# VHH binders against o26223: the designs that were tried, part 64

Target 1, 191 residues: o26223
Amino acid sequence: MKLLWTSQHIKVTVHIDGKVSKMDVLEAIKTRRSIRKYQDREVPEELIDKILDAAMCGPSAVDERPWHFIVVRNREMLEKIPEVHPYGAMVKDAPVAIIVCCDSSLEKIPGFWVQDCSIASQNILLAAHSLGLGAVWTGVYPLEDRVEGIRRLFSIPEHVIPFSVIPLGYPAENPGTRDLFDPDRIHLEKW

## First folded at step 21 (VHH)

Design YD45
Fold by ESMFold2, fold request of step 23:
Structure YD45 (fold): chain B 191 residues (1-191), chain A 124 residues (1-124)
Amino acid sequence: as target 1 above (191 residues)
Amino acid sequence: QVQLQESGGGLVQPGGSLRLSCAASGFTFSEKWMSWVRQAPGEGREWVSGISWSGGWTDYADSVKGRFTIARDNVKNTLYLLMDSLKSDDTAVYYCAKHKYSAWPETQDEFDIWGQGTQVTVSS
């Protein structure tokens, strides 16, 4: 598809040689950092939709796809999250947060939902980064205090388990990249 | 040893004021939600007021709204209840209680640590 600018000031999708501009996946993985400071700038719904689409592309145990997502933009609710999550202070400063949940009625095999929701959560972080946003994963599960706090704050039913809270926004910090490769963690054939 | 110890109760005339204190030890007070609960003679326990770990979120029973103020000092690990405009029906033993969860309680079973209580008597 080819994107052309017309005299009517509308965008037309452009397609040249089958290429569309995008961030390389390895670049996204290597350069993503936890971002805890955000601009006072709204995140468009289109970007949230793209991020959640990416979250749902993750693999899951026996294709159970147990995840649900709560998108939180309400300022009063964002300000209350730190009151049930003592280490989630940055959430009050974010324009939006995504709560990743497991619906236990969708489990096909017990306990693998933790891996499933972890995969979805990481996809949210990578997708947000690729779209020019910053995000951070704040842990909820398995801390019962936080799980119940978030559940009651958002009226989440008992069979649904809040897993993580991910505040996101346009970044107001740049911590740079890190070289975390450690060859001593790699074992060939056996330990 | 996990402990909650109330103090500051006593005899006061209607319209008077009292400040209750609750000293906490043996747990991370600054990360826990706390409440005051009272029990009048011959009655069950009644939730009075609660406060989030930071103090940024408080709530009160309708019977005490506008007259009582809950507060906390996370440096001193102390919970407070400032009681103004006291009435005879405020007469009760007042208990300091730790929430099991970072949430408003739905049942009395959601308090897992209780103090011994302090008597407040409002009498002409």
Scores: ipSAE 0.390, ipTM 0.744, lowest interface PAE 3.3, mean pLDDT 90
Fold by ESMFold2, fold request of step 23:
Structure YD45 (fold): chain B 191 residues (1-191), chain A 124 residues (1-124)
Amino acid sequence: as target 1 above (191 residues)
Amino acid sequence: QVQLQESGGGLVQPGGSLRLSCAASGFTFSEKWMSWVRQAPGEGREWVSGISWSGGWTDYADSVKGRFTIARDNVKNTLYLLMDSLKSDDTAVYYCAKHKYSAWPETQDEFDIWGQGTQVTVSS
């Protein structure tokens, strides 16, 4: 007689065409590359939910969790992002983009929100990679031109600061991995 | 030397056409939103038209919509305003202006570089 267990929560099972659905964390970190070419394929809402769940797991200063996320799937809006972000051309070709924002009214320790939103942004990249997606972080903050452009495009209120735009989709390129370890950057006990 | 230099203004009869040019130097023109702004005698400045850095997004004041066309050439660093069906109330000094932000302007304080202007006179 085998012992059976059951979960009281609902598991989401995701079928991904040929993509790895699980990945060791160190492998994910080492093999993630910026992906700027995407297949003409929808990204299921379930995967976006998993990615944003991961984003919100990041540490933040004094647990302030100042982040907000705008999920953009509308084709017309994705086409407009490059018009306010000169280096965001790949966004027009992505099936979805995530805008990472800071709600400055949630700051508990001044000036740490940039680190907080950077952590959330990196978690998005790693989670997307682990789910067989490709993504790239396109910088918005601290460039005033881009910050205001994105804010007005998405009607983001003045106390909310758009930090990054992260287009993502099933990759249509494979740039390979790099060996970036540099022992000269490691300082033992002092500089 | 950051500069915007307008040209192509002049006298034209009602119903006529004119093409304004604005040569840009000293900044990365191909990454910036640009506008044309005009000022009639004794009036404040009126935004006429704007264009995104790529040229893919344009907009016009209602007073010129359907008659004026804004365009840009990012290779030549030049902004254009093609004016058609000109009317007497189009008489103004026309300024080329660089946007402070990649956004549609809400006030004239959102332009941080201005040209010297070129006179357009539509004589009835």
Scores: ipSAE 0.394, ipTM 0.754, lowest interface PAE 3.3, mean pLDDT 90
Fold by OpenDDE, fold request of step 23:
Structure YD45 (fold): chain B 191 residues (1-191), chain A 124 residues (1-124)
Amino acid sequence: as target 1 above (191 residues)
Amino acid sequence: QVQLQESGGGLVQPGGSLRLSCAASGFTFSEKWMSWVRQAPGEGREWVSGISWSGGWTDYADSVKGRFTIARDNVKNTLYLLMDSLKSDDTAVYYCAKHKYSAWPETQDEFDIWGQGTQVTVSS
């Protein structure tokens, strides 16, 4: 029985008329793409608040919730980020960026903060997408040159570790969707 | 092997010009901030100039500001220092150095790779 996976083209009808159609969680996950081009349009604070709320809803090790978020709208600062992040060129074109950080003083178990901040970062991406925004995860940690670059640029204290920089905006590109399902990565009961 | 190799040093008269080059290999040069550091005889190392990975940001020590120009070619993996209006006090071994961080260096410990240096002598 050849399971013909019919690629149902989920037409993500981006309703232009401001009514963000409620995207279900699976749709958000499956249709999310990294967006590196943005419209010349401001992102409302209400959307950022929703995104940050989502970012804080992820699990964390022993509920340590070590994350902090720097919301950057200042044009000068956005333009500086690429100089300390060689793969952050798109940040200068975004109306806003979120820097996800870990406060190490909040860690209860060492090392799990990476997972915690990753979950927060992913939730930012998914929430942004569900709200009709585009975003991309630009990695900072664990690269020391970027970590310290971002730290100094934003005067982040030593006990706080920059983890990711996520520019956000209304998308000016549509990269389409990908099917990333790989059955060869699934093992039943044993490897 | 990670390597920085300086060239272009030499003897020049006061008021003369030199162009130093630093060839980088063994790491992704285009992603790293770079600096020139010099050491005069009997003196400590002095930061001379720095440049961001893109070349968009440059900075200079006060002693060389207006006379020296730092540049880079990321395609050629090469750092440059254009030295104009050279003075006797510019006599030193000039080192190319890679930054540990994407930031302006605060101490010499913030460099993790050094070249062997090239001698610049300014004398009448």
Scores: ipSAE 0.897, ipTM 0.951, lowest interface PAE 0.4, mean pLDDT 93
Fold by OpenDDE, second read of step 22:
Structure YD45 (fold): chain B 191 residues (1-191), chain A 124 residues (1-124)
Amino acid sequence: as target 1 above (191 residues)
Amino acid sequence: QVQLQESGGGLVQPGGSLRLSCAASGFTFSEKWMSWVRQAPGEGREWVSGISWSGGWTDYADSVKGRFTIARDNVKNTLYLLMDSLKSDDTAVYYCAKHKYSAWPETQDEFDIWGQGTQVTVSS
């Protein structure tokens, strides 16, 4: 599937009530919530492309960029994911899911891939939110039972490690925003 | 203590029915795939049936398809095997086994917890 790499500046256009609004990065970060309920509405491929573009823009250790992405739209496969992921029940209700994987053969320094894939996963969530979609990070790694479950389900090679499953869709819930700032977690100069 | 305990085995005539139970303790039962495995006298262990954590996914060995039904109660931490139309060839010790992975087992090494087994004898 040739991902139409449109080099165009990802203008994050959120269609709220038919109006295209721009969401800045701080707004996206602060207002993002895990969304587990989705509308019965397809997500355009263009939005997925933008999300994946964002996913690949994060830093990685020594620029190793170990990530791979499986885009899942097949209804049967989406329905199977919850069976191998006990906390992935919402995946069956999503029109699309992205599975973030690490190709261990691309690692230059062992172990940093977890950070790399985490950054990619977070960028997916932020990009999705900025585009008017809802998403949730469902953890696969480091739980071996889930890792192997997803691996077998999608015939993922042994050198590739499934890291996260991220269902995406137009949100059918609004959990509101939270203030998560905690000054007690900030230490100045020393612990 | 992590434990699986089978019950419900016994002597039945061909065509009869049994219900096996497996009580699980010491782990989060509701998050684990489970299987029944049996061993007939003089034979190796044979996978019989498996069930996903939610019960939404089940599978059976060809030898028992259409006759056996696997089920689970995650509130009671119990695995079940309903055996109908029993045959003499079903005679075996039946073991409850916990999966290491959320997948169908390929080898016996993919089970990390076993019960002590319950004897099922089908004889006229």
Scores: ipSAE 0.705, ipTM 0.863, lowest interface PAE 0.6, mean pLDDT 92
Fold by ESMFold2, fold request of step 23:
Structure YD45 (fold): chain B 191 residues (1-191), chain A 124 residues (1-124)
Amino acid sequence: as target 1 above (191 residues)
Amino acid sequence: QVQLQESGGGLVQPGGSLRLSCAASGFTFSEKWMSWVRQAPGEGREWVSGISWSGGWTDYADSVKGRFTIARDNVKNTLYLLMDSLKSDDTAVYYCAKHKYSAWPETQDEFDIWGQGTQVTVSS
């Protein structure tokens, strides 16, 4: 079983004024927290479209753009992810998850796809946060056990590498903001 | 250092029951998928049953469905096979095996740690 984008879904561009406040980019970066508890509330397809648009805006090595995304809403599939990912328990409680993948046939510089997919994954987290959603990045690559588990669960071909699984939904928790600035990590002119 | 130790085999009569145990050490048992695999005299190895790391996803060979139950105890690092309604063609050496991946195996070489096996003999 898989999620399909069908012709039954009419996609329109909607101009929405005043419904969702735009968040300052620095505020979004500083206030985003990993959210592992979600309301029993559906996430509209329109928000997923905005999040994936943002994911694809990331830079990539030599503009290779190696990413593909699987959108998972099916309850049976969401419930199976924790069986192949021991620390992905919250995925079963999410209304939707996004699997970030690399198509290795699109690589122009070997190995930089990891950075490319990391950038796309972080953009998903920030875009979700700016839209009033909560998300968490659960690691798949480079753990071969998890990579193969996710690949087989979602029928992902051998040349495509699942990188991360990102459950998301309207948050049911508020972990608060943390002060993580560490000036000892800053070096001027040299180490 | 890495070990799987089966126990609980023996002689039983047809229709009888037996519980196999497999003690694991040297790896994080609670994060790995596990299987039971058996080998009858003069035959190749036959997959019997498998279980996900949590125990929430199990599967069985058609030959044992409804008669065997796989289970695990992640606190004691032990895998079990509860065998009911035993038949003479269940006679085999039963091996505990660790999956290489968190997935149902597509090939028989996707088990990377094996125990020594325990003999089960079903005889009148």
Scores: ipSAE 0.432, ipTM 0.770, lowest interface PAE 2.9, mean pLDDT 90
Fold by OpenDDE, look of step 21:
Structure YD45 (fold): chain B 191 residues (1-191), chain A 124 residues (1-124)
Amino acid sequence: as target 1 above (191 residues)
Amino acid sequence: QVQLQESGGGLVQPGGSLRLSCAASGFTFSEKWMSWVRQAPGEGREWVSGISWSGGWTDYADSVKGRFTIARDNVKNTLYLLMDSLKSDDTAVYYCAKHKYSAWPETQDEFDIWGQGTQVTVSS
C-alpha cells in the first residue's frame, strides 16, 4: 500500500487575530523551508524577541553561549548586505535580518563556537517558521571575504566573528515540503 | 590555476582613450570584488578603481575620477577599465587585482591575486 503522501498544502492560515497557531517541534522541523521572498510587511518586535529567545535556548559547549545577535531593520543597511554577500540578494527584500555572531572572548573551548552558532541559527529558522515567518540561512563563516565584508559593514569588533545572516519576513512563496529521510545514511552499530 | 591576465594596454596620445581587460580564471570571479592598481616608473603602486562583485558599487581614485570607468562581466569572467582623457601622468603598468574581502581595500595586502600587468604609455 503506497501511502500517497498527498502534499496537503499546509495553508499556514495566518489567523489575522494574532494567535500564532502553535506548531509542534517535529512539524516545524519537517515543514521548514528556506524562504527567500517576503511580503511587504513589517515583522513585529515581539516575534523577533521570541525568535531570539529561542536562539539562546540551544546548547553550547560547556555552556559557553558565545553568540551575539545583530538585529537589522534599517533599510539602507539591508540593501548593503548583498554587496558584501554574493548570495544574500534576498536580504534587501526582507523587513529584518539577524546576524549571528560569535564573541571569541566567551569561548571556553576553541572551535566549538561553530556548533554553538549553528544551533542558534537553526533555532532562529525553526522559531521563525513556527511563528509563520519565512527565513533563510545565508552562510558567512567560514568564508573570509564574507566575514570581513560583514564585519566592516557593521563595524563588528575583531574578536567577534560574524557567522550567519538570516533574513526574515512573512513569506511570499511556498516552496512546499520535502521528504529528506534517507535510510542509506543510517548505520546500525557499525558502518 | 588561479590567474588574472590583463590586456589592452599600449601607446596613446594625451587626450586619447584605452580599454583595459582582465580575464579571470581558477576562481569564482562573480563572487569577488576586483580592483585596478597601477604603478608608474619609480613610484609605488596606486589604487585606481574598484568594483563590488555585482558591479553595484564602484569607486575611483581622485586622480582618475570622471575619466576612468570600471566595469565587469561576470558571465565572461572579465574586468574592464575604460580610460578616457588620458594624461601623461596616467603612464604606468596597470594591474588587475582580486580582493581578499568583500570590502574596499585598506592596504595592498588585501589583494590576494594579481595579474602580470599591462603597460599604458601616454605620450605625445
Scores: ipSAE 0.866, ipTM 0.935, lowest interface PAE 0.5, mean pLDDT 93

Design YD45
Fold by OpenDDE, fold request of step 23:
Structure YD45 (fold): chain B 191 residues (1-191), chain A 124 residues (1-124)
Amino acid sequence: as target 1 above (191 residues)
Amino acid sequence: QVQLQESGGGLVQPGGSLRLSCAASGFTFSEKWMSWVRQAPGEGREWVSGISWSGGWTDYADSVKGRFTIARDNVKNTLYLLMDSLKSDDTAVYYCAKHKYSAWPETQDEFDIWGQGTQVTVSS
């Protein structure tokens, strides 16, 4: 393993062959941060495929798997997303974004799609991080202004609900890690 | 309380200029798309101009294109409409309206907050 220094002095652990080191699941979870600054570097399709594969591996209610994914690489579209998402400014700087959507026609039980798409979104974040990419979850649902904004921008049909926009790229920032463990949030056997 | 309040209307001669303001309160103005809508006497409401939350996107009705300029100050929670080269046909009550969606309005139902309006009269 070799530490590579980017122009921004971002430490990236890579194998000798130039591949990013794999993380174990706990490491990925604990060290993941929202990344909103990206290098001017394309994300290989292979990595996106791996991320999407991971996104589809999460559980869903009664295995309904209601998720769809729009992979956006078009620069013009990436630049438009911030106009319909007030907190999506970083999307214009990302080489790629994934829009997670729910196809309501696939729902078997009403309402669980939010959990399903959340799991998919989180898996995208974790997978991205484990692959040496940075990502951030920009919430779309349940805010109607954003939902409809994204819907119209991407001509998403009415039965499909935009849930999240996740820009991805090689990180150009290093926020560090946080210890978020709070024992006061743990209750044993009863509240 | 959610409120939009228009000001700056008045009587002007043809070819004159006005600046309308809309003060927003009770919601996060900086996150919302906004529009100006007008209603002339005996006519329905007509969309005039719209602006994205950032101000990066603006659009205009054909009837006002090249004459009117929409702008916003998110720090001041204020929407503006600069009206130049005013015509008699511009006579109307002008309303500021908040978009329900971060998109260009397709119908009047896509506005959820309205001001009381300000009268603009263009007459010789």
Scores: ipSAE 0.898, ipTM 0.951, lowest interface PAE 0.4, mean pLDDT 93

